Miniprotein binders against D-amino-acid oxidase (daao-1). Designs and how they scored, part 20

Target 1, 310 residues: D-amino-acid oxidase (daao-1), of Caenorhabditis briggsae (a8xj44)
Amino acid sequence: IQERIPDSVVTIIAEKFSPNTTSDVAAGLIEPYLCDDDVDRVISWTKSTIQRIQEYMNEGNPGAESQEQSGYWLQSVKSVPKWLEVMKNVKILTGNELKMVAKRPEHKFGIFYTTWYLEPTPYIKWESDKFLKNGGKIKNSKIQKIEDVEKEFGLFDVILNCTGIGARHLIGDNEVFPTRGQILKVKCPSVKHFFIDDQFYALLNDTTITLGGTADRHQWDRTINPKISEKIFQENCKNIPSLRSAQVISSHVDLRPSRVTVRLEAEPDSKVIHNNGHGGSGITLHWGCALECVELVKKVLAGKPGISKI
Below, E stands for the ipSAE of ESMFold2; O stands for the ipSAE of OpenDDE; V2 stands for 0.75 times the mean of E and O plus 0.25 times the DockQ between their complexes.

## First folded at step 11 (miniprotein)

Design L2 (from K2 with G78F; at its last look DockQ between E and O 0.85; V2 from the best seeds 0.00; counts 0 for: pae E 3.6 > 1.5)
Fold by OpenDDE base, look of step 11:
Structure L2 (fold): chain B 310 residues (1-310), chain A 103 residues (1-103)
Amino acid sequence: as target 1 above (310 residues)
Amino acid sequence: STEQARDMIKRAHELMQEAKDLINKGDPFRAYRILYKAERLMQDAKEIATRGSPDIVERLIDTAERILSEALRLIEWFNPELAREMLKRAQELVDEARKILES
């Protein structure tokens, strides 16, 4: 918003901030999921996000930077998703190549490609620093209802709802539900490629590998299930035998704010704009969605000259 | 009531069939929306079934629900074909549960 609407004063209000947010524990792999009936829209958001990541990479950040990551996606059925068009080095594996990589009978089709990964915590810091430098404000507050925002912080010209799972209470959006994901973070320096199949994934980060995972809809339990952790580990070891020597560092449970469709829209005759329900695609889609939010903001602000409070 | 659970299961089965058809037509997102409804119905049915149905019915519903959840995930991951195959199994379980509830 600040970059596209320079005459705006933006305030972020949140109960929790990095490193204590859902985004902080994400694997950070850029790979879209079906979350809209318009696949091209999803791809467009992804492209925009990739562009932003490239900017982040070019500026450089000490200690943790986004990088390209290559690896294998194996499937039980032949399918070439359209979003591969935004990826690099895409290769459909030949039968012989597949035989070299496949570790399960279910691995009947495979693709090799290059994507990007993003360490969420340092990235959020990078964005936050820019935000603050540009005059943005951050307020730590728990808002119960969207109406309370203006009562507590004064009038706004536009209010953006990006509250994730909190939208259920904030605005009564009952279409938002949690998707419980459990993951492992392990250290295994010998692993150089990601490996994703129909059920499990190993994704590389700067110093760890994220092993996953589950996606249990409507599950609110945030407790780690050791049996699930063991399953995640063992099954990924089948795909990548070298993981057997990996050091388990931590387990995490995340409740992904999910909807049947991403809610990116302005309420009719309202100053409220929603950007919510991204599920597991939050990182993948975040910048693209943000750009679209900007356009919605501009529409809401149409005819209102001067400095806008957002 | 048992009858209510039966009706929910029946509707869920119908939705699963519709979803399969949509997948076959190349419309996985619409299939996803329908399957989401089916999943919700199965969850509700499970809650009802625990109050007066045989244990086997609860197990069947629970298993079918899990399969539905996985099918939804697979569609999200752009693998609707595998989801379709899983739905076949879910339908079988649902049919079995319904038959038991009708007896």
Scores: ipSAE 0.347, ipTM 0.673, lowest interface PAE 2.2, mean pLDDT 87
Fold by ESMFold2, look of step 11:
Structure L2 (fold): chain B 310 residues (1-310), chain A 103 residues (1-103)
Amino acid sequence: as target 1 above (310 residues)
Amino acid sequence: STEQARDMIKRAHELMQEAKDLINKGDPFRAYRILYKAERLMQDAKEIATRGSPDIVERLIDTAERILSEALRLIEWFNPELAREMLKRAQELVDEARKILES
C-alpha cells in the first residue's frame, strides 16, 4: 500500500512477526493452486509475484542469488494446467525421458519446468525493512475482535484483514478451515531438482530441502506425528534415492488457511477489506493479491467524506 | 440412525457423480465446490456409522471419505483428471456400504 498510495500511514498489527511465523518455515516455491473460478486471475496474481521476486533479486539481497529452480512433476493421470504458461523451460517428458526419472509404477506422465522460489525469512525482512523506512508502523498485539482495533489503536480509514485461520474468530469467517500439513526439513546438497508426484514432494531451498507432505483437511492438531515424518522421509527416498544420505534437521506442522475461494473483497458498507484464505498458495499469490488490495483501498477511500479530494 | 447414514452416502454419491460431470465439462472449480458438500456429508455419515452400523460399513464409509478428501486435494493441485478417477473408487465403496445397509 505505501508504494501505491504515497500519502498513506500504514500500521501492521500482529501477535507474531518474522522470524517466528508459520510462513518462515515454508518452502517458498512459486506454484499456484486452484483458489478462484477465474484461472486467468490466479495466473495474473502469480505473474505479479514473480515480478516482485525479480525486484528482490535485482537488489542483491541476502539469499537472493538467482532464485530459480527446476524439477519434475510426475503424475499418474495427465494434467497440463494453463498456469504452466508462466513458467520457464516447460517440457512434457517423452517416453524415454520419463523412464529416466520415474521411480514408481504410478509415474506415468511427467513435466519438467523451471520456477522461482523465495527464502521466506530474508524476503520478509526485505519487505519489512522497506515498510519501516517508508514510515510504516508495527504493533505487537493479539486482537480478539475487529472492533477492538480502534479501541486499542485509534481510528483508521481502512482496515485490512489478512489473518488466516484467525479470521474464523476475529470476523466470523467460518468458510476458512485448516489444512494440516506436516513437513520434514533435511540437508542433502547433492539434490539439485525439485520432485513432485501425486502424494509427495521435495522442494529446494538454498541450504535445505522441504520434504512433504500431508494435507489433512479440517484438522487442527499441531502435534508432530513421528510416524508421518518417517513415512514422508522414506517415500521421498523412493523418489530421490540420494536422500538416503540426507541429514534430517527438523519436522514441522502448519495449519494452512484454506477457503473454498480466496476472499479478496471489501466488506459491504464497511471500511474492512479482506485478503485471506490462500491455503497453500500464499507465497505464490501474495504480491498479486496485494496489488488488488490497493485498488480496493482506493475505492473505499474514494467513498469516504473528505478523502475524494486527495 | 442407519437410515440417516444411508441417505447421506446416497446424496454424497450423487454429488460425486455431478462433480465428475463438471470435470468432464472443464469446470473443476465448480466440481470442487460440489465435492466440498459431499465431503461434509461423508464426514457426518461416518460419525453416525461409528455408533450404530456394522464395522464393515463404517470402514467402507471411512475409506470413501478419505478418497474423497484426496480428490479435493488433487483438484486444488490442478489434477482434476486424477481426482475424477479417484471418485469412481469412492462411489464404488459408497455403493457397497449402501447395499449392506439396505439388507
Scores: ipSAE 0.382, ipTM 0.736, lowest interface PAE 3.6, mean pLDDT 79
ESMFold2 (binder alone), look of step 11: mean pLDDT 83; pTM 0.826

Design L3 (from K2 with L74F G78H; at its last look DockQ between E and O 0.70; V2 from the best seeds 0.00; counts 0 for: pae E 4.1 > 1.5)
Fold by OpenDDE base, look of step 11:
Structure L3 (fold): chain B 310 residues (1-310), chain A 103 residues (1-103)
Amino acid sequence: as target 1 above (310 residues)
Amino acid sequence: STEQARDMIKRAHELMQEAKDLINKGDPFRAYRILYKAERLMQDAKEIATRGSPDIVERLIDTAERILSEALRFIEWHNPELAREMLKRAQELVDEARKILES
């Protein structure tokens, strides 16, 4: 918003901030999930996000580097998703190539490609620093109802709802539900490629590998299940045998704010704009969605001169 | 009521079939929407079944709902064909539950 609407004063209000958010523990792989939205729209958001990541990479931040990573995506059925068009070095594996990589009978089709990963915590810091430098404000507060925002902090010209799972209470959006994801963070320097199949994934980060994972819909339990952790580890070891020597660093559970569709819209005759329900694609889609939010903000602000409070 | 639960799972079964057809036609997006509705119906049916149906019906509905949830996940992960196979199993369970409720 600040970059596209210079005559604005933006305030972020949140109960929790990085490094204590759902985004902070994400694997950071750029790959959109299928959603009920227009696939071209999702791809567009992804492209925009990739561009922002490239900007981040070019600027450079000590200890906060985003990089490309390559690896294998194996499936039990043949499927060539459209989002591959935004990826690099895409190659459908031949039968012989597949035989060399496949570790399960279910691996019947495979693709090799290059994508990007983003370390969430350093990236959020980078964005936050820019935000603050540009005059943005951050308030730590728990808001119960969206109506309470203006009572507590004064009048706004536009209110953006990006509350994730909190939208259920904040605005009564009962279409938002959690998707529980449990993952492992491990260290295994010998692993150089990601490996994703129908159920499990090993994704590379700067110093760790994210092993996953579950995606349990409508599950609110944030407690780490050791049996699930063991399953994640063992099954990924089947895919990548070298992981047997990996050092387990941590386990994490996140509740991904999910909806049947991403809710990116302005309420009619309202100053409230929603940007919510990204599920597991939050990182992948975040910048594209933000850009679209800007356009919505502009529409809401149409005809209003001067500095806008957002 | 038992009748309500029966109707709900019947509708869910129909939706699952429709979703499979859509997957076969190469429209996973619409399939996802329909399955989402089915999932909600199964959840509601589960709640009703706990009040007056045999325990076995509740278990069948619960299992079917879980499978349906996984099917939705697989569609999200760009594997609608795998979801279709899972839906077949869910339909079998739902059919069994219906038969019990009709007896």
Scores: ipSAE 0.360, ipTM 0.703, lowest interface PAE 1.6, mean pLDDT 87
Fold by ESMFold2, look of step 11:
Structure L3 (fold): chain B 310 residues (1-310), chain A 103 residues (1-103)
Amino acid sequence: as target 1 above (310 residues)
Amino acid sequence: STEQARDMIKRAHELMQEAKDLINKGDPFRAYRILYKAERLMQDAKEIATRGSPDIVERLIDTAERILSEALRFIEWHNPELAREMLKRAQELVDEARKILES
């Protein structure tokens, strides 16, 4: 909003900020999941995010370079989804090429492609530093109801709801639900390609590899299960044998804010705009959704008779 | 009651069949929405079965629910064809559970 509405005053209100958020442990690979019935909209959001990543790459920020990453997606049943058109170097593997990389009988079809990788914590710092430099304000508070925002912080012309799973309590959005994912972080510098099959994945971060995964729908338990961590490790070692020598760093559980359809809309006859429910695609979609929020903000402001500029 | 669980898994089976038909017609998003309802029914049926059904029935419902949840995950991951194949297995387990409950 600051960049596209320059006379605006923007305040971010959250209970927790980076580096202490769930997003700070995400893998950061750009890959869209089905989260809206308009596939072209999801592709458009993904393209916008890629453009922002390219801006970040061109500035050369220390400690958290965004990079192009290549790897393999191996499948038991063939699928070539439309979103691959956004990726680079897409190659459907031939029979001989597949034999060279397959590690299991169920690896029957394969796609090699190049996408983008983003280290979340340094990227969030880069965006936050720009936000603060441009006059943005940050308030540390736990908000229980949306109307309490104005009781505590004064009147706003527009309120953006980006609360993830918290929207269940904040505004009663019971369509958002958790998808529990357990991951491992390991160090194994010899692994140079991401590797994804039907059940497991190894995604490259800057100095670590994120091994997954689980996607347990409607599960709220944040407790790390050591048997799941062991299974994730052993099954990924079958796909990538060099992982047997990897140093295991940590395990994590996240509760992804899943929704059948991403909620990106203005509340009827209200100053509230929702941008929520991105599931496992939050990083992939974040900038595109933010740009669409700008257009919604403009519409809400234009629709109010006698509105004063702020 | 066990009759409630039986009706829930019967309805879930019907929804899985509708979803398979929608996948065949090339409409995976509508299939996803239908299967979301089936998932909720199977979760409710599992909770009821844990309280008052034979161990075999509870295990069948639990396994079918897990497979259904995984099928939804593959639709999310843009592989509705794999999901359709998994739904056949889930329906088979539901039918076995229903047969036991009806006998």
Scores: ipSAE 0.310, ipTM 0.679, lowest interface PAE 4.1, mean pLDDT 78
ESMFold2 (binder alone), look of step 11: mean pLDDT 84; pTM 0.840

Design L4 (from K2 with L74W; at its last look DockQ between E and O 0.89; V2 from the best seeds 0.00; counts 0 for: pae E 6.3 > 1.5)
Fold by OpenDDE base, look of step 11:
Structure L4 (fold): chain B 310 residues (1-310), chain A 103 residues (1-103)
Amino acid sequence: as target 1 above (310 residues)
Amino acid sequence: STEQARDMIKRAHELMQEAKDLINKGDPFRAYRILYKAERLMQDAKEIATRGSPDIVERLIDTAERILSEALRWIEWGNPELAREMLKRAQELVDEARKILES
């Protein structure tokens, strides 16, 4: 918003901030999931996000830079996702190549490709620093209802709802539900490629590998299940045998704010704009969605000259 | 009521069939939305079944609901074909549950 609407004063209000948010524990792999009625829209958001990541990479962030990551995506059935068009070095594996990589009977089809990964915490810091430098404000507050925002902080010209799972209470969006994901973070320097199959994934980060994972819809339990952790570890070891020597660092549970479709829209005759329900694709889509939000903001502000409070 | 659960299961079955057809037509997005509705119906049916239906019906509904959840996941990940196969199994379970409830 600040970059596209210079005559704006933007305030972020949140109960929790990095490093204590759902985004902070994400694997950071750039790969979109089905979360909209228009796959081209999702791809467009992804492309925009990739561009932003490239900007981040170019500026450099010592010890926490985004990088390209390559690896294998194996499936039980032949499927070529359209989002592969935004990836690099895409190769559908031949039968012989698949035989060399396959570790399970279910591995019937495979793709090798290159994507990007993003360490969420340092990236959020980078964006936050820019935000603050540009005159943005951050307020720590728990808002119960969207109507309370203006009661506590004064009038706004536009209100953006990016509250994730909190949207259920904040605005009564009952279409938002949690998808519970449990993951492991491990250290295993010998692993150089990601490995994703139908059920499990090993994704590389700067110093750790994220092993996953579950995706339990409508599950609110944030408690780590040790049995699930063990399963995640063992099953990923089947895919990548070298993981057997990995050091387990931590376990995490996230509730991904999910909807049938991403809610990116302005309420009719309202100054409220929603940007919510990205599920597991939050990082992948965030900048693209933000850009679209800007356009919605501009529409809401149409006819209102001067400095806008957002 | 048992009748209500039966109706929900029936509707869920219809939605699953529709979703399969949509997948076959290459429209996973619409299939996803329909399956989401089916999943919700199965969840509701499960809650009702626990109150007045045979235990086996509850188990069948529970298993079918789990499969639906997985099917949705596979569509999300770009594997609608795998979801279709799962839906076939879910339909079988749902049909069995319906037969029991109708007896």
Scores: ipSAE 0.037, ipTM 0.449, lowest interface PAE 3.4, mean pLDDT 84
Fold by ESMFold2, look of step 11:
Structure L4 (fold): chain B 310 residues (1-310), chain A 103 residues (1-103)
Amino acid sequence: as target 1 above (310 residues)
Amino acid sequence: STEQARDMIKRAHELMQEAKDLINKGDPFRAYRILYKAERLMQDAKEIATRGSPDIVERLIDTAERILSEALRWIEWGNPELAREMLKRAQELVDEARKILES
């Protein structure tokens, strides 16, 4: 909002901030999942996010790196989704190429492609530092009801709901539900390509590899299951044998805010705008969705001269 | 009741068939929306089956619901063709459960 509405005063209210958020442990690979009716809209959001990553990279931010990353997607049933058009160097593997990469009988089709990744914690710090430098305000609070925002923090011209799974309680959006994912972080610098199949993935971060995963719809349990971590590790070792020597660092559970459609809309006759329900694609879609939020904010502010508090 | 669970399972089977047809036509997102409703029906049927259905029927419904949930995840991950294959299995289990309930 600050960048596109220069006279605005923006306040972010959240219970947790980086480095203690769910996003801080994400792999950060740019890969859109199907999360909205309009595939072209998802592609457009992804392109906008890639452009933001390029801005981040072009500023030469010390201690953070976003790069192009290449790897393999192996499938038991062939699928070539439209969103691959956003990616670079897309190649459907020939039979001989597939034999060299496949590690399981179910690896019957393969796609090699290049995408981008974003190391979450340095990126979020970069965005947060810029936000604060431009006069943005941050409040650490857990809000029980959306109506309490103005009681606790004063009147705002627009309120943006980006609360993820919390929207079930905060705004009563029962269409959002958790998809539980468990991941394992390891160190294995010899692995140079990401590797994804039907059930497991290995995604490269700057100094670690994120091994996954699970995607259990409607599961709220945040407890790490050591047997699941062991399975994730062992099954990824089958896909990438060099992982057998990897140093295991940590396990994490993520409750992804899944929704049948992404909710990017203004509440009718209200100053509340929703941007929520991105599932596992939050990083991939974040900037494109933020740009649409700017347009919604402008519409809500129409006929209201003066300062916006968001 | 057993009748309610049977009706829910029958409706879920119909929705799964419609979703498979939509995947074949290249409309995986509408298939996703249809399957989301089917998932809710199977979850409700599982709850009812726990209260009064034979143990084997409850297990069949539970297994089919889990397969349906996996199919939804595959559509989300961009592999609706794999989801279609999984739906075939879920439909078979639902049909087996229905036959038992109708006996």
Scores: ipSAE 0.143, ipTM 0.608, lowest interface PAE 6.3, mean pLDDT 76
ESMFold2 (binder alone), look of step 11: mean pLDDT 87; pTM 0.867

Design L5 (from K2 with T50K R51E S53D G78Y; at its last look DockQ between E and O 0.83; V2 from the best seeds 0.00; counts 0 for: pae E 3.2 > 1.5, pTM O .718 < .8)
Fold by ESMFold2, look of step 11:
Structure L5 (fold): chain B 310 residues (1-310), chain A 103 residues (1-103)
Amino acid sequence: as target 1 above (310 residues)
Amino acid sequence: STEQARDMIKRAHELMQEAKDLINKGDPFRAYRILYKAERLMQDAKEIAKEGDPDIVERLIDTAERILSEALRLIEWYNPELAREMLKRAQELVDEARKILES
């Protein structure tokens, strides 16, 4: 909003901020998940995010925590989704190429492609530093009801709801549900490509590899299960044998804010705009969805009595 | 009751078939929405089966529901073709459970 609506005053209210958020432990690989019936809309959101990542990369940030990565997607049943059109170097593996990379009988089809990855914590810091430098304000608070925002912090022209699974409680959005995922972070510098099959994945971060995964729908348990971590490790070692010597760093559980459809809309006759329910695609879609929010904000502001902006 | 559980798994089976047809027509999003309803029915049927039906029926329903959840995940990952294959197995388990309830 600050960048696209000059003279705006923006306040972020959250219980937790980076580096202590669920997003901070994400793998950061750019790939969309199903979240809307319009595939071209999802592709557009993904392209916008890639462009923002390229802006981040072009600033020459220390640590280069965003870069292009290549790897393999191995499948037991062929799937070539349209969103691959936004990726670089997409190659359907030939029979001989597949034989050289397949590690399991169920690896019957393969796709090699290049995408982008974004190390979450440094990127969030980069965006946050720009926000604060431009006069943005941050308030650390746990909000129980959306109505309490104005009681506690004063009147706002527009309120944006980006609360994830908290939206069930905050505004009664019972279509948001958790999808529990458990991951393992390891160090293994010799691994240079991401590797994804039908059940497991190894995604490259700046200094670590994120091994996954589980996706337990409607599961609220945040407790790390050591047997699941061991399974994730052993199964990924079957796909990438060099992981057998990896140093295990940590395990994590996240509750992804899943929704059948991403909620990106203004409430009728209200100053509340929703941008929520991105599931496993939050990083991949974040900038594109934010740009649509700007347009919704402009519409809400244009409709307010006695208030008019450019 | 046994009749309620039977009706729920019968309806879930029909929804899974409709979703497979939608995947074949290239509409995985709509298939996802329909399978979400089937998932709820299977969860409800499992709870009812615990109360008065043979333990094997509850286990068949539980296994089918887990396979259905995996199919939903695969559609989210843009792999609806594999999800369609998994739905075939879930339907077989539901049919087996239904036959037991009918006997």
Scores: ipSAE 0.436, ipTM 0.761, lowest interface PAE 3.2, mean pLDDT 79
Fold by OpenDDE base, look of step 11:
Structure L5 (fold): chain B 310 residues (1-310), chain A 103 residues (1-103)
Amino acid sequence: as target 1 above (310 residues)
Amino acid sequence: STEQARDMIKRAHELMQEAKDLINKGDPFRAYRILYKAERLMQDAKEIAKEGDPDIVERLIDTAERILSEALRLIEWYNPELAREMLKRAQELVDEARKILES
């Protein structure tokens, strides 16, 4: 917003901030879920996000020397996702190549490609620093209802709802539900490629590998299940045998704010704009969605000259 | 009521079939939306089953709902074909549940 609408004063209100958010523990792999009726829209958001990642990389931030990773995507059935068009070095594996990589009978089709990843915490810091430098404000507060925002903090010209799972209570959006994901963070320096199949994934980060995972819809339990952790570890070891020597660092559970479709819209005759329900594609889509939000903000602000409070 | 649960299960089964057809026609997007509706119905049916239906029916509904959720996940990851296979299994369980409820 600040970059596209310079005549604005933006305030972020949140209960929790980095490094204590759901985003902070994400693997950060750029790969979109189907989360909209228009796949092209999702791809467009992804492209925009990739562009922002490239900008982040180019600024030479610590740990941002390279944000690319390559690896194998194996499936039980032949499927060539359209989102591959935004990826690099895409190669459909031949039968012989597949035989060399496949570790399960279910691995019947495979693709090798290069994508990007973000370390969420450093990235969020980078964005936050820019935000603050540009005069942005941050308020630590728990808002119960969206109507309470202006009561507590004064009048705004636009209110953006990015509350994730909290939208159920904040605005009564009952279409938002949790998708419970459990993951492991491990260290295994010998692993150089990601490996994703129908059920499990090993994704590379700067110093760790994220092993996953579950995606249990409508599950609210945040408690780590050690049996699930063991399953995640063992099954990924089948895919990548070298993981047997990996050091387990931590386990994490997050509740991904999910909807049938992403809710990116302005309420009619309202100053409220929603940007919510990204599920597991939050990082993948965040910048694209933000850009679209800017356009919605501009529409809401149409006819209001001067500095706007957002 | 048992009747309500039966109707919900029946409708869910129909929706799953419709979703399969849509997948076969190359329209996973609509299939996804329909399956979401089916999932909601299955959840509602499960809650009703807890109130008075035989334990076996509850378990069948629960299992079918879980499989349905997995199918949704597979579609989300652009694997509608595998989702179709999962849906077939879910339908089988749903059919068993219906038969029990009709007896």
Scores: ipSAE 0.164, ipTM 0.590, lowest interface PAE 2.9, mean pLDDT 84
ESMFold2 (binder alone), look of step 11: mean pLDDT 72; pTM 0.668

